# Designs tried in a protein design chat: miniprotein binders against a7ua95r516to809. Part 19

Target 1, 294 residues: a7ua95r516to809
Amino acid sequence: ASLSLLSISDLVPDLQFIFFWMSNAIEILYFIQQKSPAYMQTIELMDDKAGSKESLLSATISANEEAMTILEEVIMYTFQQCVYYITKTLYVVLPGLLDCNPFGTEPSSEQCRRAAGVCVCAVCVMPEAVRRVVSVFQTTSDLLQQYQVHSEIQSQMFAYLFFFTNVSLFNQLIDKGPARGWFQRSRVLQIQASVKILLDWAKGAGHNHLAQKFFAKFCSTVTILASPPQQLSQMSWKALCAEHPSLKPVQLHRILTQYQLMAELGPLPIWQPSSEDEAYIYRTVDLLESFENH
Below, E stands for the ipSAE of ESMFold2; O stands for the ipSAE of OpenDDE; V2 stands for 0.75 times the mean of E and O plus 0.25 times the DockQ between their complexes.

## First folded at step 6 (miniprotein)

Design s57
Fold by ESMFold2-Fast, scan of step 6:
Structure s57 (fold): chain B 294 residues (1-294), chain A 119 residues (1-119)
Amino acid sequence: as target 1 above (294 residues)
Amino acid sequence: SPEELKEKIEELKRALEEAREALEKGDLEEAQRALRELSYALFELIRELEKLLEEAEKLGDPELAMEAAELFRELLRLILALIKATYALRKGDLEEAEKALEELEKAIEKLEEKLKELE
């Protein structure tokens, strides 16, 4: 079975089962943590010989440690399975974000800037590709709320989903962008408007901090590519590095090279890396981001 | 309470047998139904053990509390095996599902043995 045939709605029964057991495992873990101190205190207050009491305490500690270890494994396993199924669905729908047009027709730069700044404007439309991505996030949020999964686990879930989305979009744009024309200004402005819709959803869902943190690389990339030639050509390499710390030197260099080509600023590089950054760029072939969350 | 636990363990054993028979016949939908039934029985068993732990605390019986904690450990292994079996069936991974059902059987046998020791 091909994952490209699966929508998020097709996975709801599987996700409901995962969230059911994740929620229950978390509740059981908290139950054990709540009962353990009272039980240990009871043993300490017992009228008993030292050797017998020590044996009882040791056995209780061992049993609690094993129970907590197993519960942590259940929570981790269910979390990883949830992430696996949701990210597989996201991977299929995310590339559509780079090809969609939220303005219906090819917009002027004024329409794109207006839509990106205020997504409620009359000329802004949510493309099906953006709607599919938002549906994945919304369904995940709904299920986490339905099964009353602890807020910390919810935050970790969206941290990873945003991390995955950022890496997927960045890698697709960098790897396939030149061949697909995605670095053309009109396309970049469309991408920027679509990303704004995702960020607005995240803000409305209470995940603004996570979205700001985990979308930083892709947002920096789109911001640079959407910059007017007059503005960007006046910035030094050092200034760009300082303004976009999430980008590695090799990534910034590739982005600026593509921008120079699309803006027809001539064949000579305007932005010169520092000696240290230039050495790094020459040494590394690692342009794309890893899907491993470190 | 011990009689309720015994009843729930029998429900787990019945659901496991149904799941294995369905898997042997290649009926993935029936196997998934049986695992869902096992899931509900397992949840009820966990609730009964929670009540047993609270009762042991009220009575100041640390030995009973230790025995209940050991049963919890085995139940948690059942949860993990159940989850693995469910996803293996959804993926069509019959080999992984069979291994998970074998682990469920071993854990149920351990629970039954420990429960008899409580009697």
Scores: ipSAE 0.029, ipTM 0.443, lowest interface PAE 5.8, mean pLDDT 75

Design s58
Fold by ESMFold2-Fast, scan of step 6:
Structure s58 (fold): chain B 294 residues (1-294), chain A 119 residues (1-119)
Amino acid sequence: as target 1 above (294 residues)
Amino acid sequence: SPEELKEKIEELKRALEEAREALEKGDLEEAQRALRELSRALFELIRELEKLLEEAYKLGDPELALEAAELFRELFRLILALIKATYALRKGDLEEAEKALEELEKAIEKLEEKLKELE
């Protein structure tokens, strides 16, 4: 569909509404949690002259449990809807990261100048596709800050967004990469540079630990594909598994096979799976990642 | 005050009627604006209720604990119904939107009933 229709800026009013009610629900939850125990204790200390104390306690516990359940549903529903809108936008723009060229240079854009009057034109073109992804993350961060959402919930949000981004990029690369030429070394280096821009943004935003955790699979894939032939040929299957523990045997085998084909290293695979892993390289059900958060 | 609570409930009812009228005319944009107005009135109602309940909690009345829990239960149902109605309108599913507005109306009526009991 059109870029305008799927722009993160078009979602800001909806996201503001969602974050507004999420923040309010959390605040109300906190208010009730602070006040409720004191009144439960007051009821418990009540004289039971009419036999009403036990009934009143039971009824109050039941009503509080129902109220809290509904409020928790509000919080969960608003979080889920926020994730839905953001990931729907990400899904459309993420494949562009695999086709863009961050090494492009535009003479009309000068970025840096050295002291002593020496002008060294360092032009770094941030591809539009990368800018769109960064804009989604930045807008999300800005809204979480605007509505003063707890840091733990903010961390949960970015954990899921990074998880989603990782799965989407990995699946696109593995599934469509061979036909699109994305496994060619020059294209992989472009992908690596684009991913670095995302990781640098995450670090600057205070989410470096989440980015390292949730981008591990895609980063491992790109790192292997970007490696020089001399470096990769020196590593055994077991060494590669140890260096890239996020990759399943079938995934690592597929990546190495594509690397060998694109680098034209010969007709036979030079990386042999360990005996214990040999059966697992044929588990096609494990090739692509699920969007379910484990 | 009790009079301010009654006034806020009437604002919720008026906003809902505006949303329903807009939906009947097929004006989804106006229906969404009406629900945003309902959201604002609901937030103001919540702030007024927090003020009254915090004052009441300081009195240490055990009967009040049950009344407060029941009131919060209906209030939270209203919040959930509002959110669901807003998304139903956003999807443009007229049948789903009609049902959501009916649930929203029921939630407002139940909240009003509980507020009158608290007087």
Scores: ipSAE 0.511, ipTM 0.802, lowest interface PAE 1.6, mean pLDDT 79

Design s59
Fold by ESMFold2-Fast, scan of step 6:
Structure s59 (fold): chain B 294 residues (1-294), chain A 119 residues (1-119)
Amino acid sequence: as target 1 above (294 residues)
Amino acid sequence: SPEELKEKIEELKRALEEAREALEKGDLEEAQRALRELSRALFELIRELEKLAEEAEKLGDPELALEAMELFRELLRLILALIKATYALRKGDLEEAEKALEELEKAIEKLEEKLKELE
């Protein structure tokens, strides 16, 4: 087993190695794609001497197909290893995002300046917990750029990292939220502000479309929980389902139930599930999201 | 050059032997350093083999075209084996590391065989 890792910086040498070889494998792919047509043409133009042309052509096609299969294995294996180490680090740092206060965090440079007897703390900076999460994404982006990893693979990497982050945050909030006080309005507003910092980072990094797509469930959840009672109490079950299509009926029902408890609201008839959804609010096996995407 | 390619293959074999000896002693750090040297030698070998393959294309030999495709297949197999060996060592899984080093040795031997055929 591998030892627990608490910082993305601890992974940099391992990630540099994997991205280096992923890049080299892709270069070999481009080389094969460039040379293969010329090789096939050479075989097709040869005389059919002793009936060997078809055999040689078949063997060359087979060798090319095997090379492509091995290349797919290299890319898949390297991608899975990157995902494994990066998500293992994310899993450790993500819960801190649900506990931090972005409205009152002091600059990190303050710690260094205090040692010198001078404090230079002019503005609030990103909370340390959020900074740790952003650091994971930024380091990943930097390494992908350093090794010139193909844009499609970069997009798949961030799609998965955003998917993982969304599922992890959603599951932590739903499962542990009541015991941690995360459903209290003040805490939800802090969570919403922290998530906005992650989304702003993603937009700046050129991944706005992926972030909007893969953070939809968690964003819907905090949007509902942060809604003023006056506004949310006027929205029907059907309207909420239409506005938040990423939420399953059991998930929406759990969120609204928690909202009623925290806002000290009585039962609201307008939030009764539609007849079509009534059976699905009792599917507790569908409450938490799976990390496995089929 | 042919001499340069032979030297690069010998560097791969030497680094593999160092990694195996380190693993037998349970010295994971030394084994990882040996694989880092193997990685460097492999990178240099790939650059030389790309030059050889471009030369093969210019000759227009259909049998040479098959040999070149088989060479690319062995190069990719060697890269995969190296990556697996490196991560097995990182996990501290000595049994998986030993199996990965055996696959790495087979990949080096197969690549050497293909290079001799291409001469």
Scores: ipSAE 0.487, ipTM 0.779, lowest interface PAE 1.7, mean pLDDT 80

Design s60
Fold by ESMFold2-Fast, scan of step 6:
Structure s60 (fold): chain B 294 residues (1-294), chain A 119 residues (1-119)
Amino acid sequence: as target 1 above (294 residues)
Amino acid sequence: SPEELKEKIEELKRALEEAREALEKGDLEEAQRALRELSRALFELIRELEKLMEEAEKLGDPELLLEAAELFRELLRLILALIKATYALRYGDLEEAEKALEELEKAIEKLEEKLKELE
């Protein structure tokens, strides 16, 4: 719709404005923090000519403290607006990643190799859906560099963007996957190849540690779903929990149940939960991930 | 320098009037252009105020330092109001947009009052 954002390119002017003021606010904050003690010392060392030295010093301190508070609010507000616009764009393009095919035809086992828990395929071409997601991250990186935003803020930005991407993809796959056929092995291999492209981009951009931290849940999910039946059926519940610590018991059970249905394997007794974990499998409120801290 | 600061202040006042008139008329495209010009003028004024504060420190003038700090604070409030107004218009929430525009206008008025005191 006309009121909705469809492309990262459409956001560039808005993002340039936001990053411009975010960068400036950060620089001004550092200026005040660095200069304020020296200014106070200068006033204190002066002769009290007007008999108002203490009043002027107090007023100047108050003005500077209020200025720093305003700058912190500017930085937080501009950061939140950037996150809002970027994640709104990601929300539109992310589902396409689950439906795209990075292979010219249905992938075979021979076209894919497992490395670091994901499928690596030498013949993969970047699908348009993956390109759109990468473009959002790349444009964000370019703008942060163009406006010389402090590296700590850049890290916080990508930490949140990766967090949001992971939650969005995981929730889409778990909630809609069965109806969409996304748990079928051929589709999972396509998804795994697509997410590998995103992870490779993150590594190239210097964010490998953030990508490993924030994509763990989604990566564990696709790794399990892409596992060969012979390999997966030999693993105990405890072994699977240890291999995939990012997954909650209810999430792991749901994934294994879907895998069993799609692979036409025998009943769930192959992957029976421990007595302690069995109670948590019925906690449906913990199935989907929250975009909130709690 | 004092002359350069005065010139930047006059440029800011001109941009403020243009932005205010555009917002009053409800012309969103003209308002966006005026807000961009206002942003540029504010950035230049920030740099001049940073120089003024450093000069005040060198001269050991506590009254000038306080005046510069207070003007700087009002300038920062205007910047915050400008940013909020820009994005309130984007969200399409009419009540929120109207409130943000009113806050921007009040911030502009307070800055103009402070600029006149300094001149």
Scores: ipSAE 0.377, ipTM 0.721, lowest interface PAE 2.2, mean pLDDT 77

## First folded at step 7 (miniprotein)

Design M3 (at its last look DockQ between E and O 0.85; V2 from the best seeds 0.60)
Fold by ESMFold2, look of step 7:
Formats: structure tokens, sequence, C-alpha cells
Structure M3 (fold): chain B 294 residues (1-294), chain A 119 residues (1-119)
């Protein structure tokens, strides 16, 4: 019943089952493709008495094509289940990134230090909140590799996980940030450092392009909030839109308004939206992002 | 051989019966354990079907080659039904779980019918 019990480790047996059958379905496809030419040649070399040769060839082709259609459904269904289980875990652990302090890194646990014997467990120096998120991504990567899932499917999996992560973090920051004090400069710098650790993981895992693409909105937000007041105050609205194309006008305007407040730069608006954007800066329906990929 | 396939399919049916009985009692943990046993039997069946497909190629028998292709199709249907049943039980959706177990039973029946057609 408790959200504290929904860890990636608790879901590993379920994920192992799903990846096992996803991988086996793909191996069946490989087997069919390897054997299909031999089956067709057997039929072609057959004596064509009573016209059964053409019927057998047609039936064999139809059976193979139906098998490939069913395989596609297996892959789609198993992919959707993997995403479901993994994102449930991510939903629980992601909010902690906005509250943690990576600059005050806790020492390694006594169990981790004793188990390592040598300084091989670099993850032990991470803040716990960051470690929980990295653990989800790393466990997913390890399982995909263990079961030899096709690289294209692995890329699609991480594209969605990074998309989910971006939406979750961005929405919480924008929606809850004022009440939680997350727009204060010291907090923004802590958030920036925590996200840097995630981006470094993604780069080391071979997913740098996916992370850069799908974290763009959240990273742009943090970059603006972390900018020095002197530098940011001299940038025009148009320049900021050009530097941060992933942000909608209402989103950029909200971020800049909060920045001006926390930097105590006075009550008069510094950044003036273009006439084209002025119609959009108050569309609160566009402020938060959807978890649906539209 | 075909007899080894029949024996493995009987193991699948026994595991399905255990899962269905557990679900009727509302014991989802035991139903999940029965489906994992069904999963083990299914993996062993894949190995037997690989041997049948290799025999069909070695003998150059076009009727046996067609039957092997159709058995692969039915095996994939069985895999899909197993995954759906396992997911439904994990969610605790009893109505969906019962529908998924019915799909599993139908998939096993289709596999048995295809095996009988080898004669």
Amino acid sequence: as target 1 above (294 residues)
Amino acid sequence: SEEELREKIEELRRALEEAREALERGDLEEAQRALRELSRALFELIRELERLAEEAERLGDPELALEAAELWRELLRLILALVKATYALRKGDLEEAERALEELERAIERLEEKLRELE
C-alpha cells in the first residue's frame, strides 16, 4: 500500500518476465527468418501433382506473415508494460530531485563501503534522491542488455523515460515551485547540479542525444533561473525566446516573472513580450505539459 | 518429436488449470506462481518446436514444413496470451485476468488442434 515500497528493485522480477518474453519473441522472429527460405525451396522442389504446390506455398507465406503480425503485438504490449512499471517507479522518486542538496553529499553507507572493499562503488557518493533516479535508469539499462533487447527498442524505451522525467520535473517546478521555495537561487543551483548528474549518466550510457532532446524544456527552465541577474536583465524577450525555443510563451513569461521576484529586480516588468506572443502569455491551459506524447 | 510436443502441451494445460483454480479462490499470488510454471513449460515447448522445424528441413517434407510454420504462429499467440494474463493478475483486475486466462485456454486448444493435424 505504501509509495515508499515501490522501488525498482521490487519490480525487477516483473521486468525480468516481460523482457524475457520480449526477447524470446524477437528470437522466434530470427528463427522464422532463418528457416523461411528453406521451407519455400522445399515447396518449390515439390512435384506439382494435383496443384497442391501453389496451395502449400500460399499457406506457408500466409502463416509466416500472420506470425510476424502477432510478434508485432507481443513487442508492442510488452513495451507498454515495461513503460508502465518503470514510470510508476520514476513517478515516486523524481520529486526528490527538487528537494535534495548535491553539494552536501552524504558519505557512503557502511554496507556499501564494506561490500566494495575497493573504491569501485562511485554511486555511493551521490545524494540519495539522485541515486534513486539513476538506479531506475541503470537497472532498466542492465535488464535490456541482459536480455539482449534490440537496440532500437532500447532507444525508444529511454526516449520515453526521459520524456516522462522532463514532464514530471517541469510540471512540479512550475506548479509547486513558488510555494516550495524552489525558485530561490541557492535551490536552483542545487537542482542544476542534480540534473547534471543525470545528464552525465545518460552520456556515459550512450543516450546523450536522447537526453539532450527530451530534457530540453526542464533544462532551459533551470538555465534561465540560474543565470546571473546582470546578464539576464540585458537580454530581450526575443533573444530569450530564440535561446529557449522549447518553452512556450506562457511558460517563459512565468519563469521570468518568478526570476524577477526572487532576484528583487523591482516591480516593473523587465522583459516585454513581442506583440505576437502577448496573446499567449496568459494562456494558463498551456502552462503545464501533458504526459501524453502529443 | 510430436509426442514430446504433446507432453509439453499437457504440462501447459495443467499449469493453466492451477492458475484458474487459484484465481477462483482469489489467491492472486498462487495464480501468478502457476503462470510462471506455465512460462517455464512454454519455453521448453519452444525448444521442441525448434527441433521439429529442423527435422522438417532435414527430411524435405513440405507438409511438415507448413505445420511447423503454423505451430510457430500459434506459439506466438500463446506468448501474447500469457503476457496479458500475467499483467492482468499483477494489476489485480479479476475480470481482465479471467478474460486473459480464457484467451490462454483458447491458445492452448488451437495449438493442440494444430498438433492433431500433423496426422
Scores: ipSAE 0.620, ipTM 0.847, lowest interface PAE 1.1, mean pLDDT 81
Fold by OpenDDE base, look of step 7:
Structure M3 (fold): chain B 294 residues (1-294), chain A 119 residues (1-119)
Amino acid sequence: as target 1 above (294 residues)
Amino acid sequence: SEEELREKIEELRRALEEAREALERGDLEEAQRALRELSRALFELIRELERLAEEAERLGDPELALEAAELWRELLRLILALVKATYALRKGDLEEAERALEELERAIERLEEKLRELE
């Protein structure tokens, strides 16, 4: 099946099955953890008839430990599969976010069109490309809440999804941005507005800290590119490094070089890397973010 | 009750056979349906094992507690195999699906064996 046709809505039945078993596995884990001490105590209180108590205790401990191990594998596996499906869906919709014009009049979502009136909810007024991305996150949030998944697992899920989203958007912007005109100020302002809508959603969903942490590189890149030439040309390399610590020297250098070309600025000595960073700006292997580092 | 556990295990076996037959026919939709039925039966079996474990605690019966723990171990293997099978089918990875169905079969066999040891 072509990846291009997979909407998050098409994955809901699949995700429901995973979230069901993930939630159940966590509940079973909690159940075993609470009951195991009671079982051991019951065995310990038995009369030691012919060494049978010690053997029974050892067997019960071993069975519980093995059960706990298998259960942890189930939780890990289900989590990994959730992430896999959701990230596939994100991979399809994320490119649309960079091409989105949030200042255009786009039609309301199909879900809100079913209501007889113009829905003015925050999701309905979103540009379609932003709404598609938000829909993936919202569906994930709704499913996690529906199945009452533990808050720590929810946080880990969103941390990974935001990480993935940041890496994907950052790499696309750095690699394809110049060729697609995404470094043009008008386009950058569109991207900045679209990302702000996503961050506002994350804040409303209670994930503000995670979103700020994991989107830092992409947000820093967009902030630099959105900066007026008059302002950015007054900032030294050292000042930019200090203001955007999430960017590696090679990444900052690439962004500034592309900004300079786009803005038709001559060489700016103030943006010259420090002698300490000069060796690092040529490490092209560090230019793009890796998906493996999480 | 032991009879209720047996009935649930029979439901698991039936659903597994339906999934295998559907996979052999290349009917992935029917195979997925059968795995959903297996999932339902498995969830009901979980509730029966929770009840068994609580009963073992209430009675202070350590032998029943051990038996419940052993049944839990095999049940957890079933959950893992079921999840693997379901995802393999959805990915269209028939080889992984077949391996996962074999793991399901082995886990059901072990569960049946453990239930017979209770009898």
Scores: ipSAE 0.403, ipTM 0.764, lowest interface PAE 1.5, mean pLDDT 87
ESMFold2 (binder alone), look of step 7: mean pLDDT 82; pTM 0.792

Design M4 (at its last look DockQ between E and O 0.19; V2 from the best seeds 0.00; counts 0 for: pae E 6.0 > 1.5, pTM E .778 < .8, placed apart)
Fold by ESMFold2, look of step 7:
Structure M4 (fold): chain B 294 residues (1-294), chain A 119 residues (1-119)
Amino acid sequence: as target 1 above (294 residues)
Amino acid sequence: SEEELREKIEELRRALEEAREALERGDLEEAQRALRELSRALFELLRELHRLLEEAERLGDPELAREAAELWRELLRLILALVKATYALRKGDLEEAERALEELERAIERLEEKLRELE
């Protein structure tokens, strides 16, 4: 049985509707929050003929609180729906980054150029697997800008998307890497180049700080695996932990074990975990990341 | 302004009826198209209600502000029901889509009643 592949383009109509309502709800919520104190002050300054001022103030407070509650519910629901749809497409396309050869010729890139005559679209030029991932991020960015979603919400969405991307790539590399040959040096260098293209997109899109924060674990893993044996074998466990603080002891230990196998290195005393870390290198429950950690 | 709200609500009712008729025929593509027309009508209503809230603030009229907030509250419930109906149709859950369209109908009736109270 094969899994249906969803492209982000197929989801754009759904996302347009959701982003539209999210953006409007946010705008109205902030309007009410900004104007509520002034409106309360207006009521308090009214003449209290017939003693109705206190009842009006109470009713107005209740209406504002109910409206804000409903708006917050809509915002949360629409945000969760956007994240759900977008991460579903990311989950399908992200594994391709690990199989990608960014240095080779891409038939789809050549076909895109022929079909469009002179086609100068940046997405068509990059390797197919990277293009699929960037297309999801770029479409998301375009929709957020089209509907003028508040910049804070845009940052929160990309923070989660980058978190999801890191967890997905790291877990697949650690879990499936031995069987798929992803720890071979030539493959690691290809993965590193593909991720660099993705990170360059994130920097150009104004998300460099978020990408650096949330991709740190996967990037540290690839950096270690791409290091020449002469350089890496001179770094102690303590030095590696200090250089790569995003990696848990069990994760670093697993990465070094795979590196030893592929580089045909015997046990290295300098890589012996510190006594503090030895209790943690066998905690298999900490090896893979949870999509719920944040 | 109040007359503009009535006109937009009538557009909303027509789009809802089209969606219900398409769903009863089992024509999912037409039901989805009708829901997109519903969302357009709802956007225009949202925009008009936002103007009403701005007018209430400018006039310092607490009764108008309360009425606008109550109408806005019902509009947001319609938005949620429309999102649920659209999602249900996309995944083929006709039972949930029917429940969401029933909630849309009830919310439209509440909006119409509240507008009649505004004389």
Scores: ipSAE 0.088, ipTM 0.469, lowest interface PAE 6.0, mean pLDDT 78
Fold by OpenDDE base, look of step 7:
Structure M4 (fold): chain B 294 residues (1-294), chain A 119 residues (1-119)
Amino acid sequence: as target 1 above (294 residues)
Amino acid sequence: SEEELREKIEELRRALEEAREALERGDLEEAQRALRELSRALFELLRELHRLLEEAERLGDPELAREAAELWRELLRLILALVKATYALRKGDLEEAERALEELERAIERLEEKLRELE
């Protein structure tokens, strides 16, 4: 099947298998780590009585160390596979979030429509493009809970997924935004509303801190672009840098330049970069975010 | 109980045979399903063995503690083999998967032998 057609629902069987093994490997590893000391003491006490001390204890220690190493490898591998499949699905649905009009009356999800009533749940009232993105995260959350995956692993997974989402949305907005009209005030307000729905979901799911941290660049960009010209034109470069510390000087400069063009503003001396930042605003290599800096 | 342990080991053996037969047919999906069943049975066996160890400690029975510890050692080998088999199948390394299934078989055989020594 073309990767372009893969819904999160199509990946659920594969993800269920991966989550099963990940959860099981974590449970086994935790069990070994907790019980190994008591077990080794029992063997040591037994070997003391049997006179054959060194061989059985040493073999058991070595077997436990090997088992823990392999379990850690399995956990890492299964985590990477989960992230790989989920990020592929996100890659397909994320562009729709930027084109979404959340203020339109979009029909409720087909799944909730098949239930004999208009579902007014928070997910059913979401625009389809937002719902598709939220569905990926919700399905991931539901699977993690279903398989009782350790909370730290859940947090790491959501951290990465939010990181990926932020990088993807930020890069698309910076690179394609001017050409697609995403810098137009009406479109920016649509994007801001769509992102707010996603952030509200993340807050409801218990991931508020992670979402605020990892969406900071995209949210800062959208906040600047959503700002009224009268308000933004009164903010100095230094004030904008201080308010949006997640943005590199080259990124802020690019956003302000595109804002100026879109709003038909003349040159604003107040937005002129400081002498310290002047060398950095031309570093185009730092303009887009890297997926490798995770 | 010894009977509960025996039942769980029989479940492990059945799941292993299903995985082997599936692998021989080239049905990797069925092999992976069978290994999931084996993993579930293994977790139940781990819990039962843990209960046995706790009971041995509570009773102060050093012989039962010894036997339980020997079963635990074979169970660790089985866990290792299961993890290797699962990982190999996920990587698509059929040769490694077959070797790991052979290790699983040997681990189950040793576990059955140790259980018979308990009886």
Scores: ipSAE 0.021, ipTM 0.487, lowest interface PAE 3.5, mean pLDDT 84
ESMFold2 (binder alone), look of step 7: mean pLDDT 80; pTM 0.764

